VHH binders against Rho GTPase-activating protein SYDE2 (SYDE2). Designs and how they scored, part 3

Target 1, 120 residues: Rho GTPase-activating protein SYDE2 (SYDE2), of Homo sapiens (Human) (q5vt97r660to779)
Amino acid sequence: IDAFRHYSFSDQPKCSQYISGLMSVHFYGAEDLKPPRIDSKDVFCAIQVDSVNKARTALLTCRTTFLDMDHTFNIEIENAQHLKLVVFSWEPTPRKNRVCCHGTVVLPTLFRVTKTHQLA

## First folded at step 18 (VHH; from c2 with T105I)

Design d6
Fold by OpenDDE, look of step 18:
Structure d6 (fold): chain B 120 residues (1-120), chain A 120 residues (1-120)
Amino acid sequence: as target 1 above (120 residues)
Amino acid sequence: QVQLVESGGGMVQPGGSLRLSCAASGFTFSSYWMSWVRRAPGKGPEWVSSISSGGSETLYADSVKGRFTISRDNAKNTLYLQMNSLKPEDTALYYCAKEYVEGDIYFFDWGQGTQVTVSS
């Protein structure tokens, strides 16, 4: 299932359904990282559900355009529609961390098919 | 208005301990991830540690793992950083930071800081 699509950060796929429960997300990594600054080498990953920040990783050193990770997030969701994985750059000045890459999935559609998924 | 007031800094010998506190006001403290960030002389801000809104998740920089412990008391709107086995390289101005997202930007908003000096 091609559930992981490229959207603009503000764009959300249309969804008329909601899901609730405990969700486990295993993060393997991120591709096509585009740090806003050439000298920005530190990044972190955040898990957002319907624009709510639920969890994040520690700061990681980004050495290439690929971020290799092995981390599991356990997230409680209520009446949720969208899951967003976002990699942010660490930019302490001016204290704004910008998006390096992101992905969004429609949760009700995903879990309608099966309870376990592997996303690219 | 968001206010973060750090305290507990001082001068200690290598191997010593300090406990930092951060008094938060002007926002719903229990709803936000909180962090400690530090700035050493001549260096940019370095992320130190983070804690989830409920306190169930904690994150640490590799440089402080096993030595520092972040905690929070949501009833008191207070963030803590227990620093043990302090090293000279821990010398820095330590900031308490509120984490939040607006749009496509992840913010770390921090106070004026408290000075920690580790010297023999």
Scores: ipSAE 0.670, ipTM 0.843, lowest interface PAE 0.6, mean pLDDT 89
Fold by ESMFold2, look of step 19:
Structure d6 (fold): chain B 120 residues (1-120), chain A 120 residues (1-120)
Amino acid sequence: as target 1 above (120 residues)
Amino acid sequence: QVQLVESGGGMVQPGGSLRLSCAASGFTFSSYWMSWVRRAPGKGPEWVSSISSGGSETLYADSVKGRFTISRDNAKNTLYLQMNSLKPEDTALYYCAKEYVEGDIYFFDWGQGTQVTVSS
């Protein structure tokens, strides 16, 4: 029943104002995604620290409202106040030299965070 | 203003190789993830590969894994795609793209592209 745990910066008040260190974020998946219109759609997950992308996955094919994955991000952060996990949908338009990928969820339903400190 | 200039496209036979280049200007190249996106005849934009701002992480679509290699030279503001073992289905207009986030939208902004044609 208790296979997954959910963590965020806002749930750990021991932080004074900023957080620094090497962080490992294990991402198990997301729920309540917008269903694909036809058969499937491509999505990717990104970690943002203070609105800066630190890491993301390759595009993944999603056939349901649930994305099941097993991915670990290893990121170095310095003086961070806000950390976000966002799932984006690959939904390009044909008339522009750009793709605008809208975020479906800001925090995934299922993830695990571990903090490690390594000397390089 | 942001400029992305792709080059290195051409016609090759199946099994051949090409190296694409992208000269970037008008932004701090080393601060952004970069990608290659392609558009085959009769299809929408397809994500091909991405590389982190520092170059330490690379991502590939399953269709190109093991055949394509993305790289960057931050001192020269240049993105590369080495394409080996080319197949007819790799025929497309290839775009160099800057990745960035504004608000809840993840953008892939690209230039005019360089044509790759793989045929007997």
Scores: ipSAE 0.417, ipTM 0.780, lowest interface PAE 1.9, mean pLDDT 75
Fold by OpenDDE, look of step 19:
Structure d6 (fold): chain B 120 residues (1-120), chain A 120 residues (1-120)
Amino acid sequence: as target 1 above (120 residues)
Amino acid sequence: QVQLVESGGGMVQPGGSLRLSCAASGFTFSSYWMSWVRRAPGKGPEWVSSISSGGSETLYADSVKGRFTISRDNAKNTLYLQMNSLKPEDTALYYCAKEYVEGDIYFFDWGQGTQVTVSS
């Protein structure tokens, strides 16, 4: 199992290749959650491809630093380079939802090795 | 300029039904996830439901599952919320919300709202 590399949210790894097709992502959970507010227990997970929202979950209750999930996303991608999984806190006031944790992978590099991967 | 105008609210008895509409303008409606959010008196905003840009995915809060149905007509730039089996607890100002990301912040941008009152 490979782990997501930690990047700054604004930084993306360089990539000269692109991939297209139907991708299935099974989300098991997220570790090391950093809720922006102590009273904020509601979170949701978003799947982004090259900064475009492709899918997301309903609100989930975050009880610990680990978010346990069992969710599969089927995502159509076209000329894509980066996959980002982001957990956001629900903060309706002031209508800003901030990042609790995130991970980014370079898709062409990932699928160069094999068609199936487990990431942590 | 982004504009979201909610309508369809009113007063109904418990067990009744309402259908809310949201007219969207000022952005490419079909490119964005859309949501309904509600605010009950004395409470913070509560997420109700969301729908993907193409309408193939729908999400619901546990409190409204099986009773509410979200839908959209991208040709008409309109978002809908069918509310059945309404309860007094559903009394709230209902907002139509555009979902989008800027930087590391996930935004729910909504209009002025339409009032729904469930009372015997």
Scores: ipSAE 0.581, ipTM 0.799, lowest interface PAE 0.8, mean pLDDT 87
Fold by ESMFold2, look of step 21:
Structure d6 (fold): chain B 120 residues (1-120), chain A 120 residues (1-120)
Amino acid sequence: as target 1 above (120 residues)
Amino acid sequence: QVQLVESGGGMVQPGGSLRLSCAASGFTFSSYWMSWVRRAPGKGPEWVSSISSGGSETLYADSVKGRFTISRDNAKNTLYLQMNSLKPEDTALYYCAKEYVEGDIYFFDWGQGTQVTVSS
Protein backbone atom coordinates (compact mmCIF):
# COMPACT_ATOMS: atom_id res chain seq x y z
CA ILE B 1 0.00 0.00 0.00
CA ASP B 2 1.26 3.46 -0.88
CA ALA B 3 0.39 5.01 2.49
CA PHE B 4 2.02 7.98 4.11
CA ARG B 5 5.01 7.19 6.26
CA HIS B 6 6.28 8.89 9.39
CA TYR B 7 9.16 11.31 9.11
CA SER B 8 12.61 10.14 10.14
CA PHE B 9 16.18 11.31 9.52
CA SER B 10 16.82 8.32 7.26
CA ASP B 11 14.18 9.78 4.90
CA GLN B 12 16.00 13.11 4.58
CA PRO B 13 17.52 13.92 1.20
CA LYS B 14 21.29 13.68 1.28
CA CYS B 15 21.43 16.89 -0.76
CA SER B 16 21.68 19.59 1.89
CA GLN B 17 24.47 20.92 -0.32
CA TYR B 18 22.56 23.69 -2.13
CA ILE B 19 24.06 27.16 -1.86
CA SER B 20 22.23 29.92 -0.04
CA GLY B 21 23.48 33.31 -1.06
CA LEU B 22 23.01 37.00 -0.61
CA MET B 23 22.77 38.85 -3.92
CA SER B 24 23.23 42.56 -4.45
CA VAL B 25 21.52 44.05 -7.49
CA HIS B 26 22.26 47.68 -8.32
CA PHE B 27 19.54 49.25 -10.43
CA TYR B 28 20.19 52.53 -12.28
CA GLY B 29 16.88 52.81 -14.08
CA ALA B 30 14.69 51.63 -16.88
CA GLU B 31 13.49 52.87 -20.27
CA ASP B 32 10.55 52.13 -22.57
CA LEU B 33 8.25 51.76 -19.58
CA LYS B 34 4.58 51.31 -20.17
CA PRO B 35 3.18 54.60 -18.85
CA PRO B 36 1.41 54.53 -15.49
CA ARG B 37 -2.35 54.78 -15.61
CA ILE B 38 -3.63 58.31 -16.20
CA ASP B 39 -4.76 58.57 -12.54
CA SER B 40 -1.38 57.65 -11.01
CA LYS B 41 2.21 58.79 -11.44
CA ASP B 42 3.57 56.61 -8.65
CA VAL B 43 5.39 53.34 -9.21
CA PHE B 44 7.54 50.92 -7.29
CA CYS B 45 10.20 48.47 -8.42
CA ALA B 46 10.33 44.87 -7.25
CA ILE B 47 12.87 42.14 -7.77
CA GLN B 48 11.40 38.69 -8.33
CA VAL B 49 13.26 35.39 -8.12
CA ASP B 50 11.44 32.44 -9.70
CA SER B 51 8.26 34.57 -9.72
CA VAL B 52 8.53 35.30 -5.97
CA ASN B 53 8.75 38.90 -4.82
CA LYS B 54 11.99 39.22 -2.83
CA ALA B 55 12.37 42.97 -2.37
CA ARG B 56 10.87 46.24 -3.49
CA THR B 57 11.23 50.00 -3.30
CA ALA B 58 8.98 52.58 -1.75
CA LEU B 59 6.67 54.42 -4.14
CA LEU B 60 8.57 56.62 -6.57
CA THR B 61 7.26 59.39 -8.80
CA CYS B 62 7.56 58.39 -12.45
CA ARG B 63 7.88 61.47 -14.68
CA THR B 64 8.34 59.82 -18.08
CA THR B 65 8.53 56.44 -19.80
CA PHE B 66 12.08 56.53 -18.47
CA LEU B 67 12.64 55.80 -14.77
CA ASP B 68 15.89 57.12 -13.31
CA MET B 69 16.94 55.73 -9.94
CA ASP B 70 19.91 54.57 -7.89
CA HIS B 71 18.88 51.63 -5.78
CA THR B 72 20.54 48.50 -4.48
CA PHE B 73 18.47 45.41 -3.72
CA ASN B 74 19.95 42.99 -1.21
CA ILE B 75 18.19 39.65 -1.46
CA GLU B 76 18.74 36.17 -0.11
CA ILE B 77 18.19 33.33 -2.57
CA GLU B 78 18.36 29.57 -2.51
CA ASN B 79 18.79 27.46 -5.65
CA ALA B 80 17.13 30.13 -7.79
CA GLN B 81 16.96 29.85 -11.57
CA HIS B 82 15.27 33.05 -12.84
CA LEU B 83 15.47 36.71 -11.93
CA LYS B 84 13.50 39.68 -13.18
CA LEU B 85 12.91 43.29 -12.31
CA VAL B 86 9.34 44.56 -12.49
CA VAL B 87 7.90 48.07 -12.25
CA PHE B 88 4.39 48.24 -10.78
CA SER B 89 2.07 51.24 -11.01
CA TRP B 90 0.08 52.41 -8.01
CA GLU B 91 -3.58 52.75 -8.97
CA PRO B 92 -5.48 55.39 -6.94
CA THR B 93 -8.96 53.93 -7.66
CA PRO B 94 -9.45 50.78 -5.59
CA ARG B 95 -11.65 47.82 -6.43
CA LYS B 96 -13.52 47.07 -3.21
CA ASN B 97 -10.86 46.48 -0.53
CA ARG B 98 -7.79 46.33 -2.76
CA VAL B 99 -5.37 48.17 -4.95
CA CYS B 100 -4.19 46.37 -8.10
CA CYS B 101 -0.79 47.47 -9.40
CA HIS B 102 -0.08 46.59 -13.02
CA GLY B 103 3.47 45.38 -13.68
CA THR B 104 5.88 45.86 -16.56
CA VAL B 105 9.07 43.76 -16.76
CA VAL B 106 12.03 46.07 -17.31
CA LEU B 107 14.96 43.70 -17.86
CA PRO B 108 15.45 43.00 -21.59
CA THR B 109 16.61 39.44 -20.81
CA LEU B 110 15.85 37.06 -17.99
CA PHE B 111 18.92 35.62 -16.35
CA ARG B 112 19.32 32.20 -14.89
CA VAL B 113 20.76 32.58 -11.38
CA THR B 114 22.81 29.65 -10.11
CA LYS B 115 25.36 31.35 -7.84
CA THR B 116 25.43 34.51 -5.74
CA HIS B 117 27.77 36.57 -3.60
CA GLN B 118 27.30 36.79 0.15
CA LEU B 119 26.86 40.39 1.31
CA ALA B 120 27.46 41.23 4.97
CA GLN A 1 -10.42 33.08 4.41
CA VAL A 2 -8.12 36.06 4.75
CA GLN A 3 -9.12 38.42 7.57
CA LEU A 4 -7.47 41.68 8.61
CA VAL A 5 -8.91 43.58 11.61
CA GLU A 6 -7.54 47.04 12.32
CA SER A 7 -7.88 48.74 15.72
CA GLY A 8 -6.45 51.52 17.86
CA GLY A 9 -7.88 54.52 16.00
CA GLY A 10 -9.47 57.50 17.70
CA MET A 11 -9.46 61.26 18.13
CA VAL A 12 -6.26 63.02 19.11
CA GLN A 13 -4.98 66.58 19.20
CA PRO A 14 -2.29 67.78 16.80
CA GLY A 15 1.12 66.66 18.05
CA GLY A 16 -0.38 63.62 19.74
CA SER A 17 0.31 59.93 19.28
CA LEU A 18 -1.65 56.78 18.48
CA ARG A 19 -0.71 53.14 18.03
CA LEU A 20 -2.61 51.08 15.47
CA SER A 21 -2.81 47.28 15.52
CA CYS A 22 -3.91 44.76 12.90
CA ALA A 23 -4.84 41.17 13.70
CA ALA A 24 -4.26 38.86 10.75
CA SER A 25 -5.71 35.40 10.12
CA GLY A 26 -6.45 32.97 7.29
CA PHE A 27 -2.98 33.08 5.70
CA THR A 28 0.68 32.52 6.65
CA PHE A 29 1.34 36.01 8.01
CA SER A 30 5.15 35.62 8.15
CA SER A 31 5.35 34.90 4.41
CA TYR A 32 3.99 38.26 3.23
CA TRP A 33 4.96 41.90 3.12
CA MET A 34 2.41 43.99 4.97
CA SER A 35 1.48 47.64 4.67
CA TRP A 36 -0.61 50.51 5.99
CA VAL A 37 -2.75 52.39 3.48
CA ARG A 38 -4.94 55.36 4.34
CA ARG A 39 -7.88 57.20 2.78
CA ALA A 40 -8.75 60.77 3.66
CA PRO A 41 -12.34 61.90 2.94
CA GLY A 42 -12.89 62.33 -0.80
CA LYS A 43 -9.43 61.01 -1.70
CA GLY A 44 -8.13 57.76 -3.14
CA PRO A 45 -5.96 55.31 -1.22
CA GLU A 46 -2.53 56.58 -0.19
CA TRP A 47 0.30 54.22 0.61
CA VAL A 48 1.80 54.99 4.04
CA SER A 49 4.28 52.32 5.04
CA SER A 50 5.35 48.74 4.34
CA ILE A 51 7.37 46.08 6.14
CA SER A 52 9.06 42.98 4.74
CA SER A 53 7.85 39.48 5.62
CA GLY A 54 10.65 38.95 8.16
CA GLY A 55 10.48 42.51 9.45
CA SER A 56 14.05 43.45 8.44
CA GLU A 57 13.10 46.12 5.88
CA THR A 58 10.72 49.05 6.39
CA LEU A 59 9.51 51.62 3.86
CA TYR A 60 7.76 54.94 4.46
CA ALA A 61 6.04 57.57 2.39
CA ASP A 62 7.92 60.88 2.59
CA SER A 63 4.95 62.51 4.36
CA VAL A 64 5.32 60.22 7.41
CA LYS A 65 9.08 59.52 7.62
CA GLY A 66 10.46 60.20 11.06
CA ARG A 67 6.96 60.33 12.63
CA PHE A 68 5.55 56.86 11.96
CA THR A 69 7.10 53.48 12.75
CA ILE A 70 5.83 50.21 11.26
CA SER A 71 6.53 46.93 13.02
CA ARG A 72 5.26 43.36 13.10
CA ASP A 73 5.17 40.41 15.47
CA ASN A 74 5.10 37.23 13.39
CA ALA A 75 4.53 35.04 16.45
CA LYS A 76 1.29 36.94 17.19
CA ASN A 77 0.24 37.52 13.55
CA THR A 78 0.01 41.23 14.31
CA LEU A 79 1.04 44.37 12.41
CA TYR A 80 1.56 47.72 14.17
CA LEU A 81 1.84 51.40 13.28
CA GLN A 82 3.18 53.82 15.88
CA MET A 83 2.11 57.32 14.85
CA ASN A 84 3.80 60.26 16.58
CA SER A 85 3.61 64.03 16.00
CA LEU A 86 0.23 63.66 14.36
CA LYS A 87 -1.02 66.43 12.06
CA PRO A 88 -4.52 67.29 10.81
CA GLU A 89 -3.55 65.97 7.35
CA ASP A 90 -3.04 62.52 8.90
CA THR A 91 -6.83 62.32 9.43
CA ALA A 92 -7.96 59.26 7.50
CA LEU A 93 -9.32 55.75 7.61
CA TYR A 94 -6.25 53.54 8.08
CA TYR A 95 -6.14 50.08 6.51
CA CYS A 96 -3.92 47.11 7.19
CA ALA A 97 -3.00 45.49 3.87
CA LYS A 98 -1.55 42.19 2.71
CA GLU A 99 0.81 42.49 -0.26
CA TYR A 100 1.08 39.68 -2.82
CA VAL A 101 1.61 39.05 -6.53
CA GLU A 102 -0.62 37.05 -8.90
CA GLY A 103 0.30 37.07 -12.57
CA ASP A 104 1.43 40.55 -13.60
CA ILE A 105 -0.50 42.31 -10.83
CA TYR A 106 0.72 43.35 -7.38
CA PHE A 107 -2.14 43.46 -4.88
CA PHE A 108 -2.69 45.39 -1.67
CA ASP A 109 -5.73 43.80 0.00
CA TRP A 110 -7.06 45.41 3.19
CA GLY A 111 -9.66 45.12 5.93
CA GLN A 112 -12.38 47.55 7.05
CA GLY A 113 -9.98 50.08 8.56
CA THR A 114 -9.76 52.11 11.76
CA GLN A 115 -10.50 55.85 11.85
CA VAL A 116 -7.84 58.31 12.94
CA THR A 117 -8.98 61.90 13.48
CA VAL A 118 -6.51 64.65 14.32
CA SER A 119 -8.23 67.84 15.32
CA SER A 120 -8.54 70.38 18.03
Scores: ipSAE 0.457, ipTM 0.796, lowest interface PAE 1.7, mean pLDDT 74

## First folded at step 19 (VHH; from d6 with D104N)

Design i4
Fold by OpenDDE, look of step 20:
Structure i4 (fold): chain B 120 residues (1-120), chain A 120 residues (1-120)
Amino acid sequence: as target 1 above (120 residues)
Amino acid sequence: QVQLVESGGGMVQPGGSLRLSCAASGFTFSSYWMSWVRRAPGKGPEWVSSISSGGSETLYADSVKGRFTISRDNAKNTLYLQMNSLKPEDTALYYCAKEYVEGNIYFFDWGQGTQVTVSS
């Protein structure tokens, strides 16, 4: 099952259910990375739950359109609906960091299938 | 209005220590990730360290790992950076930054900075 779905950043998948508990997310990497600036090689990954920053990585060097990672996040969630994984650029000037790529997971739907999922 | 006021900078010899502070106001401090960024003469801004809203997670640039420690006191709305084993290459203007997301942009909102100079 393709649990990692690509949506418009401004659009959230519809969901009427909520989920709570401890969630483990293992991040293997990101494909189709599109840095906003050609000279920008620094990126970081943020894990958001319903627009709340739950975790993020340190700066990583992005050398290609694929960001290779091997990182596990243990996240406590309460009454949550959406998990968003976003790779941002590090752009100190003009102090804006834009999306290089992102994915959104509808949590209640995901956990209907199995309790453990791997997202890439 | 968001206010970030850095302090604690100064001149020290190599191997010395400094403790920076950042007084935050104008927002719910305990709800946001905070970071330190620095700008060395003739260089672009460099990310130094970040800390989660509750303080349970900390991140460091490779250049400062093992030497710098970020912490926060949410009751005092204050962010700290303990800098040990300082090196000349640590010389920079150090900024305290509020991390937040609006739309599809991840922001680092900086203060005015405090100068750190490491020289023999």
Scores: ipSAE 0.617, ipTM 0.825, lowest interface PAE 0.7, mean pLDDT 87
Fold by ESMFold2, look of step 20:
Structure i4 (fold): chain B 120 residues (1-120), chain A 120 residues (1-120)
Amino acid sequence: as target 1 above (120 residues)
Amino acid sequence: QVQLVESGGGMVQPGGSLRLSCAASGFTFSSYWMSWVRRAPGKGPEWVSSISSGGSETLYADSVKGRFTISRDNAKNTLYLQMNSLKPEDTALYYCAKEYVEGNIYFFDWGQGTQVTVSS
């Protein structure tokens, strides 16, 4: 497991294959985020694989443009093509029988996988 | 039609225990993360705990960590919350919630709730 104190998600690595297996991702935190709609005390992060939530954090307090994300994501994936990290704001004003948490920041896609002839 | 029916609430003295249940129907229960959300008198909804679709990942609010245990039985389409060492501040209407994403919104949709009252 490789620990990072700071890591900037500025690139989208692209692979020419589907990814299967257990992923463990750890990063210490991030700086210089552009959170245009973060004005609440609580947020959570979700990792989406092909638009399906695979992992997420408990609620975290987000301060300005800095996110202190000392967290390890453990996900099991099969034939994944896209991974995204999305930050959602907890919105405590419910609409009837639901809470709607709006996504405030989408970090760069971790990677995109295309089909390959040698997927093994 | 999605239905979530919470049960197992009641009146308990401080330090006591309760186990909440939630019967789910109208959707593929095993495909979704599930949560417990509570609402104390005169307060907005508070996230309590979440569990991954397969049950391998659990998340807890700091206020309940070490006292509450979330679990699920995907064969019975049932979500559980074991609540130990209950305190008067745990008094609330407890909701079972389905988590899902649509567009840029993360939803916590809940049922009717079950009342938990912790008092002398």
Scores: ipSAE 0.347, ipTM 0.743, lowest interface PAE 2.4, mean pLDDT 72

## First folded at step 20 (VHH; from i4 with V101T)

Design l5
Fold by OpenDDE, look of step 21:
Structure l5 (fold): chain B 120 residues (1-120), chain A 120 residues (1-120)
Amino acid sequence: as target 1 above (120 residues)
Amino acid sequence: QVQLVESGGGMVQPGGSLRLSCAASGFTFSSYWMSWVRRAPGKGPEWVSSISSGGSETLYADSVKGRFTISRDNAKNTLYLQMNSLKPEDTALYYCAKEYTEGNIYFFDWGQGTQVTVSS
């Protein structure tokens, strides 16, 4: 599943079902990063479930358009529909961070098919 | 209104220790990730450490790993930063920051800061 994409204003995938439990997410990285600022080299990844921030990484240096990671997150979810991995730029001034890239997964659909998926 | 009031700063010699505190009010403290950010003279803000809403997850910048410890007391609406083995390079204004999202923007909103000076 090619879930990661550039920042856009598109709506989230439609979902009428919910899933609960403990989910393990292994993040391998992201590609085609587009930092809002050319000089912004620091990024971090946030794991969100239905717009709730569940976990995130420390700051990482974005040296290329690819962000290599090897990190596992254990996320507790309840009545959840969407898993979103978002890479944000570190922009301390004016204290807001913009999306570099993001990926959204419809959880019920994902777990209906297989137990493990690799997203790129 | 959100208020973050940092305290505990001061002047110490290299190798010394300080414990910073941040009194939070105006929001549900226990629901948010919290961070410490610092600004050294002539430099931009640098992320230092973060802690999850419940305190189970902590993140550190490489520059402070093994020396600094972030913690929180949600019953007291207080964030802490234990700083050991301080170095001159740690000299900075230290800010307590609330992490949150609004739309597609990830915010680090911080207070006025407390000054930490490490000098022999």
Scores: ipSAE 0.641, ipTM 0.850, lowest interface PAE 0.6, mean pLDDT 87
Fold by ESMFold2, look of step 21:
Structure l5 (fold): chain B 120 residues (1-120), chain A 120 residues (1-120)
Amino acid sequence: as target 1 above (120 residues)
Amino acid sequence: QVQLVESGGGMVQPGGSLRLSCAASGFTFSSYWMSWVRRAPGKGPEWVSSISSGGSETLYADSVKGRFTISRDNAKNTLYLQMNSLKPEDTALYYCAKEYTEGNIYFFDWGQGTQVTVSS
């Protein structure tokens, strides 16, 4: 029985397609996370389109290297070429007047993209 | 340089209300997500609430949801936090923070803070 199938983006040309419109991104979770601070349980997720943050979550509790959630991002994009999800670790830092949240780029295993076109 | 000046803190009884303000200068206020972060004595920074650059998206920590309301006035370069039904555990130094990313790091940069003390 094959209950799942992995897709690889490593060999795809970065300019193979462009997308525009309203996008709903359903994020079910991530695995093999390597947070910059191993003792942190609090994270937030952001969707980056062509290196620009488009949406993010509130802080979430993360257990070890596995993030289990059911979240939908609703974003408006134009001529996008690359989509990635970044998980940032919330951590206290010794720097005055600043928190630096280090991120890990994630390709979620159960990733689903819904594209919506708007007409006048 | 970026300046964030928090005000409106004070001492209040449990169940009371306060409204915090933050005057922003030295950057294009309307282009950035803003947040409130707090630090109780002897604790690390705790994220409280965030608001999108245009003001249409708001996020809250579970501990304050339903009691606190974040807002902004982009014409006045001012961020607000309305705090209702205050509890002793809300006692902290409250910071106004600018959110931005550089590479794989998400920053929360804040001002000097305003003290909120909830005690009977």
Scores: ipSAE 0.399, ipTM 0.761, lowest interface PAE 2.0, mean pLDDT 73

## First folded at step 21 (VHH)

Design aa1 (from l5 with N104D)
Fold by OpenDDE, look of step 21:
Structure aa1 (fold): chain B 120 residues (1-120), chain A 120 residues (1-120)
Amino acid sequence: as target 1 above (120 residues)
Amino acid sequence: QVQLVESGGGMVQPGGSLRLSCAASGFTFSSYWMSWVRRAPGKGPEWVSSISSGGSETLYADSVKGRFTISRDNAKNTLYLQMNSLKPEDTALYYCAKEYTEGDIYFFDWGQGTQVTVSS
């Protein structure tokens, strides 16, 4: 599933169901990163569930348009619909970190198919 | 109104230790990731460490790993940073930061800071 794209952050896939439990997310990386600032090389990845920040990575150096990662997040979810992975640029001035890329997954649909999915 | 008041800074010799505190008010402290950010003279703000809302997850910049420990007491609305084996390079104004998102922006909102000076 090609979940990472550059579209409106507010766009959410339609979902009428909810899931709960402990979810393990293994993040392999992101591609086509578009930092808001050309000189911004530091980024971090945030895991959001229904717009709630559940976890994030430390700052990572983005040397190319690709961000290679090998990180697993264990996230407790309750009555959840959407999983969003967002890569933010580190922009301490003016203290606003903007999106480089993001991907959204409809959780109930995902878990109907298989237990493990790879997103790119 | 969100208030973050840092304290505990001072002057120490290399190899010394300091423990910073941050008193938080004006928001549900236990619901937010918290961070320490520092600004050295002539440099932009540098992320130092972060801790999850419940305290189960901690993140550190490579420059402070093994030396600094972030912790929190949610009952006291207080964030801590134990700094050991301090180096001159750690000299900076240290800020306590609230992490949150609004829309597609990830915010690190911090207070006025406490000065840490490491010098022989």
Scores: ipSAE 0.728, ipTM 0.881, lowest interface PAE 0.5, mean pLDDT 88
Fold by ESMFold2, look of step 22:
Structure aa1 (fold): chain B 120 residues (1-120), chain A 120 residues (1-120)
Amino acid sequence: as target 1 above (120 residues)
Amino acid sequence: QVQLVESGGGMVQPGGSLRLSCAASGFTFSSYWMSWVRRAPGKGPEWVSSISSGGSETLYADSVKGRFTISRDNAKNTLYLQMNSLKPEDTALYYCAKEYTEGDIYFFDWGQGTQVTVSS
């Protein structure tokens, strides 16, 4: 009966089998982020499948050590073994022709999934 | 060799419209999220909009929601940004960017940019 808006965990099961299909992943937030040093900082959350980014949020302003959001990721997965959710920081000092956003937190996955209809 | 060539910039009055294009080559365009990033005079890079590899998911910065529309044509390896209701604060060099991950870093790599100037 308990609705969690945030969670922190260290022992959640990993997906050990290959999966394929359409998934919806609901994300409520993250904790233990580094605080911004001067002003707020922009971050985004990405879902990585086998080290490939499949979905992400828009940039979000973060003013504390936690990120409070209510977001649904809709992803297509093919032959996936590992799924991770990573929070990246948008770094305002670019290197020439790029912005390099470092991952600040890797979250174990626990999510509720709604099955989507597959076309034959 | 990854190449991103932006075009379609110009001068326009406030309230006007422009459509930016980006021709991509040297990588499998349909496999990557793409984005528009802009730099106003004297400012660092600002994320504007992103689109998923298949085109089904679009993301916008709050400052451009409802005015800008990102799209892509994977058959033509082309990314677009339709900009309506332009404001003076939209004045910037607009970059087409490829999103990808290498190690623990999320990259936004861009081309030379196309200048958009909104002034009365």
Scores: ipSAE 0.424, ipTM 0.784, lowest interface PAE 1.9, mean pLDDT 74

